# Designs tried in a protein design chat: VHH binders against p49116. Part 118

Target 1, 238 residues: p49116
Amino acid sequence: EGPLLSDTHVTFKLTMPSPMPEYLNVHYICESASRLLFLSMHWARSIPAFQALGQDCNTSLVRACWNELFTLGLAQCAQVMSLSTILAAIVNHLQNSIQEDKLSGDRIKQVMEHIWKLQEFCNSMAKLDIDGYEYAYLKAIVLFSPDHPGLTSTSQIEKFQEKAQMELQDYVQKTYSEDTYRLARILVRLPALRLMSSNITEELFFTGLIGNVSIDSIIPYILKMETAEYNGQITGAS

## First folded at step 7 (VHH)

Design ta60 (framework vhh_7n9e_1)
Fold by OpenDDE, second read of step 8:
Structure ta60 (fold): chain B 238 residues (1-238), chain A 120 residues (1-120)
Amino acid sequence: as target 1 above (238 residues)
Amino acid sequence: DVQLVESGGGLVQAGGSLRLSCAASGFRFSNYGMYWGRQAPGKGREWVSGISWSGGYTAYASSVKGRFTISRDNAKNTLYLQMNNLKPEDTALYYCARPGYGSSDESDYWGQGTQVTVSS
């Protein structure tokens, strides 16, 4: 059987909204995040192994790991997105809420810790100098995680995950043959993804656009969206 | 199609230096780590050095560590190998490579190589 991914899956190009405002507003942040989310979902959809699992299983997988995929996408696209600036803007917006005493101390702590974890994760990935190939397979490993509750075809999902891991291992071994710990250094970053709250991510990046609608609820629609429609939406938002 | 073309090899005396180049085409160069390998006469392929997509991370075989430097210019789609303090045992056909997909050794892409000969 052929490899899990191809060159088309290694390519992960995010197009940012234009023009970039002088001050990053909530709309710009949400639009940027939405584009990344769509890109991530459609990336997953483009994988033959993903398609082979069927629509119901596919939807369940994405619902389970969308936050992780999104976060990996943030890390991968951090420079193009000016993620540090985006996060600073988000913090600034939150400060207004803090000053108005709209948030509890505990909630403030949770949100700030989440932002810190996100920044730290992205920084750690940058320090490792992860390339497009490695990101693609890391996303695949995250996508094909069989340990989420309520999944069907877990045996098949596990097989795909193993395949992704093996292919990544081979890549790292070939490229960095005498650095026997690089793979471990990369993979050990993955647990950090599951420490991040999907709810907080949703609040920080998406509340300006989706309101009371959850990412979970729109995932089926994103997965069914035609590529042309997606591209049109991206260009139309520019 | 993926293409890799090595250059810069030649004959050099022990203690001398060479700089190899590898011109890459047919793929997005900056999406991949790259590596140099070599094959000496009568020996198998040997990994020499690897570099991450941006050059922020490098790795070297113990036999060349401290003497060889791998680098890249993504704007020029070019991989480099600076070889200093060359030794006769460094004599080999040097090739640049992009890892492929899957577990097959043949999945990688490499060029025709450039010959490096170090005389004693």
Scores: ipSAE 0.898, ipTM 0.962, lowest interface PAE 0.5, mean pLDDT 92
Fold by ESMFold2-Fast, scan of step 7:
Structure ta60 (fold): chain B 238 residues (1-238), chain A 120 residues (1-120)
Amino acid sequence: as target 1 above (238 residues)
Amino acid sequence: DVQLVESGGGLVQAGGSLRLSCAASGFRFSNYGMYWGRQAPGKGREWVSGISWSGGYTAYASSVKGRFTISRDNAKNTLYLQMNNLKPEDTALYYCARPGYGSSDESDYWGQGTQVTVSS
């Protein structure tokens, strides 16, 4: 029995590269995004229910949802990251970068639409004033998604997702007892995460870091890291 | 570990005001929504008001809406309840709470409470 998450899972502390350069560059943006990605994967791996599913299932789940987890992390850490400033710098960098392949009008529109969707998502979460507990459970709901192709143990994954939904409901109903609409307002934000392209996320935040290697390809290796190795990636220590 | 300490209660005449405080420690206060509850003599516990982590979202029981204002100061790890136009029916032990894990109220973290008595 016991709850799905604990206070350790509600704590989600991103340590930014320091100092922030006067002029943002690809290296700083990629390092910042990388730290958030590693923090997100370390968070997922620390959940006992997640560990119980086994390595193969863990890898499949994170490969399927890393972009959703990353986007929730961007929303949760928007203030500490100065995300709006980073997004402005990314746009400027992409337009002026000699390292990028030719940018067609359609490609520029797709990138701009993705940035707009991301900003809209972050703004909606900010308006609802989503807290650390709510973010932890929203991340759990997207992590334990039983409907991705190729998954095994789908009934167990569905049970964990339902448990996450119930515990989020309990928290919201205890905190805002006579506000019967808050939970629905929160949950209807989640479908937008699946409409955001992981390929565009890689271009915006991981340009120059992964070259020919996709995030999907490195996930199994990140999940195998020992706690000390995760801490090294999160804090930038070797 | 989790500690909540209420203060600011007292005896006040109908129509008067009181400001309650709750000092929180043992957890990262800004990660959690908080709420105030109350228990009148011989009655069950009643939810009064809830507040989101930054104070940007609040909710009130219909019985106190327009009279009570919940707020918080994350730098001081403190939750507040400003009570105006108090009525004899508001007489109760007031406690602050951090929601716990699970559907039972017994899983919540709450303080010992501060007594509010409103004379007619």
Scores: ipSAE 0.837, ipTM 0.939, lowest interface PAE 0.6, mean pLDDT 87

Design ta61 (framework vhh_7n9e_1)
Fold by ESMFold2-Fast, scan of step 7:
Structure ta61 (fold): chain B 238 residues (1-238), chain A 120 residues (1-120)
Amino acid sequence: as target 1 above (238 residues)
Amino acid sequence: DVQLVESGGGLVQAGGSLRLSCAASGFTFRNYGMYWGRQAPGKGREWVSGISWSGGYTAYASSVKGRFTISRDNAKNTLYLQMNNLKPEDTALYYCARPGYGSSDESDYWGQGTQVTVSS
C-alpha cells in the first residue's frame, strides 16, 4: 500500500471572512472558527484510510479529537487568522464580563488558563517552524487515536496511527538528517492538546454560532453531509 | 510533477566560495522543508543541510557546519546553498531535494545536480 497522505492533504488553506471588521466581534470570530473547523473535517474526510474505517468509526474519531484538530489548525493558521488579535479581543470581552459580574471568578480563571495554554502551544509550534507536511501528519496522528472509548476497529486505527508516526519520522529524518532531536521536540507537543478543554474552546470560538448546541452534536451531522455528498457524486445520485 | 533544477556549481580553488541555487516547480514550495544532498564520485548520497518552510529552522551536516548556509526565497520558489571556505573533500555533485513519502531516499524528489569541484 502507498503512503497514508498525499500532497493534497498537505495543502490546508483557510479563507477568512471578508471584509475584516474594524473592531473584532463575536460573529467574525465564530465565523472564522467555523470555517477552520469545517476545513479540518473536510481534510479528515478526504483521507482514504479514514474513509476505509466507515462512517460510524469516522464519526466517533472526529467527535473524540475535534478539539485537538481544531487547536492544531489554529496553530497552523495563526498568522492568516491573526490569532493573537482574536485572543486579545476575547480577553477584552472577558474583562468586560467581569465588570458586569456575568461570570464567576473560577470560570474566568479557567478560561484565561486555556488561552495561556493555547498561546504557549502556538508559540512552541512557531518556534519549531512546523511545515504543512508536519502539520498534516500531526493531525493524522491525532485523528487515528485508537485509545478513545467506544471505538470499533481499534487495531486498524492503531496501524494507521503507527503509519502516520513512521512517515513523519521519515520526513523529519530526511529533511534534518543530523538533527536527532527535532522529531522528539515535535511529538512532545501533542500531549498538551489532550489537556485543553473542548467546552472552553466552544465557549471562546463557537458561542455565537451554535447557541446551546455542542460541537460534539454538530460533528456527526456535518460528517454525514460530507459522506452523502461524496457518495452522490460517485454513484451519480444527488 | 515535481521538478527541481540546480545551478551555480563550478571549479573553485580551496578556500573559495560558491552559491548554489535550486528552482522548484510542480508543488507548493512553501509547504515543505527542503534539503541539499551531495554525491562524491564512487560514493552514495550524503545529506548536507536542511531548512524548514520559512527558513526559521536549519540543520547542517557536521562536515559543513559553520562553512555552509542554507536559505530559501518562497516568493521565487528557490532554495540556496552558500558555500564558504571550500575544501577538496567538498567535491561532489550537489542535489536539491524535496522529501518524498516513505523511508527510501529513492522516493525523494531530486534534481539532476550541479557539479562542484574544489582543487587544492
Scores: ipSAE 0.853, ipTM 0.941, lowest interface PAE 0.6, mean pLDDT 87
Fold by OpenDDE, second read of step 8:
Structure ta61 (fold): chain B 238 residues (1-238), chain A 120 residues (1-120)
Amino acid sequence: as target 1 above (238 residues)
Amino acid sequence: DVQLVESGGGLVQAGGSLRLSCAASGFTFRNYGMYWGRQAPGKGREWVSGISWSGGYTAYASSVKGRFTISRDNAKNTLYLQMNNLKPEDTALYYCARPGYGSSDESDYWGQGTQVTVSS
């Protein structure tokens, strides 16, 4: 049996909308986020093991972990996206809402904590200097998580996750042979992903584009989208 | 195709220094951590040092720690190994490597290596 991933899956290149505005408006943020979401979903779709699970199971997996995949994508593409600037813009927008007394104190706290957790996660990943290979396998580990409710083929999903973990372990062992704790340092970051609310992520990054439509509801359509159509969306939204 | 070409080896006296280079091509260099290995005569392959994609993280074998420095230039697709205070036991064929996929060592990509000989 061959490896779970290949060079094609290690490549993860996000193209940002152009031109970048002086002020990052809601539209720019949402478009950037949408491109990352599409890239992440189509990345998953390109994995043979993912394809082998079947359409229904695939959709269920992505629905369960899209926020985690998206967050890993944010971390991976933080520089290209100018994520710190994006987050600052989001905070500014929220501050306006706060001044207008549109949000409860509890909600404000929740949203601000989410932004903080997101920033800390991305910073921690940057500090670890995670590479494209490691990101690819971390995403695979997240994708092939068998512990989500309502999944079918959990045994097969678990097998794929183990394969991803083993291959990542091998990579780390080969590259950093006498650093016996690097793998653990990397993997211990994954729990932070599940502390983040998908609803809050959706509100922060996607509200301007999808309105009342949920990411969950559009995932099947994204997964069925043709590559040409996807590319058209990227170029057309610029 | 992935290609790795090592250079910079040679004969040096104990206590001397060498700087090895590895030119990489055929893949996106900055997507991968890289490592140096060596093989002494009659011995198996030994890991020497590893470096993350940006160079922000490095690791060294205990036998070379404090003497060797691994670095990289992603703009030039080049990996480096600065070797100081060389010892006769450092004599080996040094090779740079990009990890492959899977559990087999054979999945990795190696260059042909560059010979380093340290005389007493």
Scores: ipSAE 0.918, ipTM 0.971, lowest interface PAE 0.4, mean pLDDT 93

Design ta62 (framework vhh_7n9e_1)
Fold by OpenDDE, second read of step 8:
Structure ta62 (fold): chain B 238 residues (1-238), chain A 120 residues (1-120)
Amino acid sequence: as target 1 above (238 residues)
Amino acid sequence: DVQLVESGGGLVQAGGSLRLSCAASGFTFKNYGMYWGRQAPGKGREWVSGISWSGGYTAYASSVKGRFTISRDNAKNTLYLQMNNLKPEDTALYYCARPGYGSSDESDYWGQGTQVTVSS
């Protein structure tokens, strides 16, 4: 049996909206986030093992883990996105809402903690100097998680996850042979992803574009979108 | 096609220094960690040092720690190995490598190697 991923899956290039505005408005942030989401979903779709699970299972998997994939994407593309600037802008926009007393104290705390956790996660990944190969397999491990409720073909999903883990292990062992803890240091970051609320992520990054429509509801359409349509959206003005 | 071309090897006296280079092409260099290996006469391949994509993380074999330094220039698609305080036991064919996919070493990409000979 061949490897789970290939060089085509290691490549993960995000194209940002152009031009970058002097002031990062909500629309720019949402467009950037949407492009990353699209890239992440189509990345998943490009994996043969993912395709082998079938349409229904594929959709269920992505619905379950889109926030984690998106967050890994943010970490991976942090420099290209100027993520720190984006997050600062988000905080500034949030402060306007706070001043208008639209949010409860508890909600404010929750949102701020989420932003903190997101920044901390991205910083931790940067400190580990995770490369494109490792990110690809981390995303695969997250994608092929069998422990989400309502999934079918859990045995097959588990098998793919194990394969991803093993191949990542092999990569780390080859590259850093006598560093026996490198893999553990990488994998131990993954639990942080599940501490992050998909609802808050959606609110922070996507509210300006999708309104009351949930990411969950649009995932099937994204997964069915043709590459040409995707490319058109990337180059199109929105 | 993935290509790796090593250079910088040669004959050096014990205690001397060499700097090896590896020119990479045919793939996105910055997407991968890279490593150096060596093969001494009559021995198997031995891992020497590894480096993350940006160079922010490095690892070394215990036998070369403190003497060898791995680095890279992603703008030049080049991997380096600075070897100081060389010893006769460092004599080997040195090769740079990009990891492939799977558990087999044969899945990795490596160059033709460059010969390093350390005389006593």
Scores: ipSAE 0.922, ipTM 0.973, lowest interface PAE 0.4, mean pLDDT 93
Fold by ESMFold2-Fast, scan of step 7:
Structure ta62 (fold): chain B 238 residues (1-238), chain A 120 residues (1-120)
Amino acid sequence: as target 1 above (238 residues)
Amino acid sequence: DVQLVESGGGLVQAGGSLRLSCAASGFTFKNYGMYWGRQAPGKGREWVSGISWSGGYTAYASSVKGRFTISRDNAKNTLYLQMNNLKPEDTALYYCARPGYGSSDESDYWGQGTQVTVSS
């Protein structure tokens, strides 16, 4: 039958808040991150296969993988976001928190290791020159993960993941026919996403936005948003 | 509607050079990898070279490696193939392609091609 994704899903356009302040602050970072998160949720809910799984399954999948989708989005939109500049501002903020004795040394070490892993991931994706089609399918592979605890319809989810893997393979093999190693180089990057803590991502990018409310607790509300309200959050989305 | 239009083919002597161009329209060119293929008289289609979205990653068929260079200009929505040290066995219809959905080459989007003829 038809393909899992379409050209519509290959398009992923992040519109940044304007203007960029001279000195980066928590509000700008959180608004930028929230726009990427909303764009990522909108992308997921537009997939017919995802819709077919039903609301409860959709919520469970996105709660389990939002951090992986968000991180892929950071890598894909790194230039548009000036991600290196944002990460530098976050590091500066963390150093100020240390001086005020607000965070333990062990916690700072965990957060800095997370930033290093994020930067390493984004650099590896840039070095591989991952395109919009490849990003769309990598996002589909992590979205349709059948191995998260508590999921129902795991056989159908696994079928969609396998379809995503096959279609990515087809694309890479047609584009780079005699390069038999590119697909493997791409896929070995994915396990690193599972090692990145969603709690640390929340702390780094969403502190000013959500306060004491977790991202996974707001996901059901984001997924229920009507298209007009959703588009109002993301100028130029889809 | 995806459209690909090749140009730059012609008749050239062995050892000569040609630069092929492919004008792309109907899709966001910079989102996709692209490739060049060719079909020689009496043979099936063969892949020649592929390029990633920014041009940072390229791959070549063994038969053309070191002689051909693939490149792209995303501002102009144009794909190029620089062909040096051409050989009679390079004679073929050259076409550019955007990979389509599915495993079959028939799902790909191809131009009509530009003829390259190399005489000895």
Scores: ipSAE 0.853, ipTM 0.944, lowest interface PAE 0.6, mean pLDDT 89

Design ta63 (framework vhh_7n9e_1)
Fold by ESMFold2-Fast, scan of step 7:
Structure ta63 (fold): chain B 238 residues (1-238), chain A 120 residues (1-120)
Amino acid sequence: as target 1 above (238 residues)
Amino acid sequence: DVQLVESGGGLVQAGGSLRLSCAASGFTFDNYGMYWGRQAPGKGREWVSGISWSGGYTAYASSVKGRFTISRDNAKNTLYLQMNNLKPEDTALYYCARPGYGSSDESDYWGQGTQVTVSS
């Protein structure tokens, strides 16, 4: 009945591990990424419309879109994460792997292409100066995607997605009234998120912490965590 | 409680300048784009200018483009409108606004406004 999101959902505050090491290592990168992933899932879980869909649907939606939510989170939190520094460290490690023959040339090319796509996405979002409200609604649009295989309640999911689209349109139209193209510039960024490999994202950001366990396989457990446990995880207080 | 308080209006001669300020409170200011609107006597509300959260993106109504500059200071929770080369047609109550939630026009948060009168 009311709006899809509220001020609570627009607030998205990432707390980074402290202290930042002098030289970036895989454990620091994985801890930082894990905090962002947990914050993103906690964000999704807090939406009343999401809760109304039920546990099975919630799990299916997040398993299908976690990479899109995570990538939007990387763009939104790029400054607080020093994302450019993290990506530079990853690129340097990949270049060293070429000399050590530890990865195939084909794999290295795939991973570097993924990093370039990620950088281009983040740069596009930065040039558009996307705000917290716009990010919250873009995340809602990707979360409430009715077109993933195996979903139930697809008509309800589609209704929530349309609501998210309408509320984003209203916001952009009110804020930038005579700039009739801004909304289109924002929305055409979204298809690129589905072309980015979740397997490569997992390899780049989660290998040191998750090991051989896939992100989508642990999502049901993370979604069942109590709020205090979620908060402990994203602040490192547990 | 979202509050927006405008100041800086007054009487000014045509060709003059004024700087309007809007003090925002009750929400995280830098999460939102903001805009300035105006309402002239006997007219409807007119959008004047909008600004993104960091100030990196701005837009202006064609009637004020090149004369007005919108800016913000997130450390001070303050929105500004620098008005140059003012015309009698700019006479209006100027208000700052934060877009609201949902698709209703009534969902926006507006200040009470500051009066700008431009004499010929």
Scores: ipSAE 0.822, ipTM 0.927, lowest interface PAE 0.7, mean pLDDT 88

Design ta64 (framework vhh_7n9e_1)
Fold by ESMFold2-Fast, scan of step 7:
Structure ta64 (fold): chain B 238 residues (1-238), chain A 120 residues (1-120)
Amino acid sequence: as target 1 above (238 residues)
Amino acid sequence: DVQLVESGGGLVQAGGSLRLSCAASGFTFSNYAMYWGRQAPGKGREWVSGISWSGGYTAYASSVKGRFTISRDNAKNTLYLQMNNLKPEDTALYYCARPGYGSSDESDYWGQGTQVTVSS
């Protein structure tokens, strides 16, 4: 009946571990990424339409799209995370690994291409000056994707995605009435998210925490956490 | 509750300038784009200008482009419209707005407006 999202879904505030170390390390990167992941999943769980789909569908949707949500979160929080500094440190490490012959050239190439795609995505979003409302609706569009294999309730998911697309369109058209191209410039950025590898994201940002366990395997457990547990992970308070 | 309060309107001669302000409260101002609209007596609402959250992206109605400048100060929760080279046809009630949720213009949040009258 009402809008898909509310003001509470537009608010997306990442609390960083402090202080930032002089030289970036795996622990700082993983802690920062984990806070963003938990914030992203808490955001998804707070949507009434998402809750209405039921636990099994919720788990399947987030398992399929967590990398897209996480990447949108990286772009949205790029300044507060100092993402460019993190990526530069990773690139420097990869360059040293090439010189010392510690990693295969093929793997290094895949990781470097992923970092390039991520930087390009974040730069395009920054150039468009995407706001909290636009980010919230872009996240809703990727969350309510009916086209992932194995999904049930696909008709309802598709209706929520269409609702997200329409409400984003209305916002952009009202705000920038005579700029008829802005919406298209925003939406054409989304397909790139599906071309980025979730296992490379895990390697770059989560290697210190998950070891041999994939992010999608822990998602069912994270989605079942109480609100206080989410808050603890987001703030590092527990 | 979202509140928007405009100020800075008045009577000005053609060719003159005015600076409008809009004080926003009840929401996180920096999360949203904002826009200015206007309504002349007996006419519908006309979009004037829009601005992104940081001020890095702006758009203007063809009728005001080159004469008006939209800006914002997120630390002060304030939206501005600098109006130069004013014309009699710019006479209207000017209101600031935060776009709302849904497809209807009635879902938007508007202030009460500030009257701008341009004499010839």
Scores: ipSAE 0.765, ipTM 0.900, lowest interface PAE 0.9, mean pLDDT 88

Design ta65 (framework vhh_7n9e_1)
Fold by ESMFold2-Fast, scan of step 7:
Structure ta65 (fold): chain B 238 residues (1-238), chain A 120 residues (1-120)
Amino acid sequence: as target 1 above (238 residues)
Amino acid sequence: DVQLVESGGGLVQAGGSLRLSCAASGFTFSNYSMYWGRQAPGKGREWVSGISWSGGYTAYASSVKGRFTISRDNAKNTLYLQMNNLKPEDTALYYCARPGYGSSDESDYWGQGTQVTVSS
């Protein structure tokens, strides 16, 4: 009983690797992205409703939505990450690869389109000035999506998603009462997340980190980590 | 332990101005939207104004629009309400609030309030 999320789920603090190198490199980008990914997984795992669904369902949900959670995290943490600088560095590297004939032009075009979609998404969220509570509930709506293929416990997942939507609506109406259409403006941004390729996200942000192993394949192991191990990964405490 | 402490209220004549402040502690102020509410004698709570976590977006109740200005200083963990052209109808206890987790009845966190009395 009680609210779907607590105040602890509203605070979402990314600790960046320090210091930022003079020249951005694959290692720094991968480390930054990994910290955000682990923070996102730790966030999801800490939700009582999520825990109540059981380990198999938890793994299936996160495997289905990690790219959407990660992208929302990129938008929320864009300033902390200096995301525009990271994306510019990736674009520069891709343009140099075209010139050096290291990658096919068609593949680079697909990757560039993905970067533009990501930039547009982050800009729309920034323009709306989405707050921490709104981000937490948008992540919950994405996490508790009952419509992914192969899911079990669909009715329970749907109830948690409806609870997230209801609580977001109550919050927006209470906080932004004179902006009648704010909730609609926020919610219409979510479908764009489903159009973004998780494979391209892996290429952009996790190059060299996982080798031939996909993010999808490591998710079960991340979710089984103990709290201290999660905290060590997301803060870089060693 | 979330704490919100309002100040700046007082007695003022119609047409006057007051600036309310709210000192926030016990949470990361810059991560949360905030709002001001008020409760007049014999009436329920009324939402007055809200501000996003960055300060980039603000909203106002129709009754105060054009007269009140909400702002925040995230470096000082302080929320402000500048009240101009005050009317007797603005007489109320003014509360600083951090929105709660989804209850539409009341915020989970609000201050004790600062009294504003406007005489004609």
Scores: ipSAE 0.000, ipTM 0.275, lowest interface PAE 13.4, mean pLDDT 82

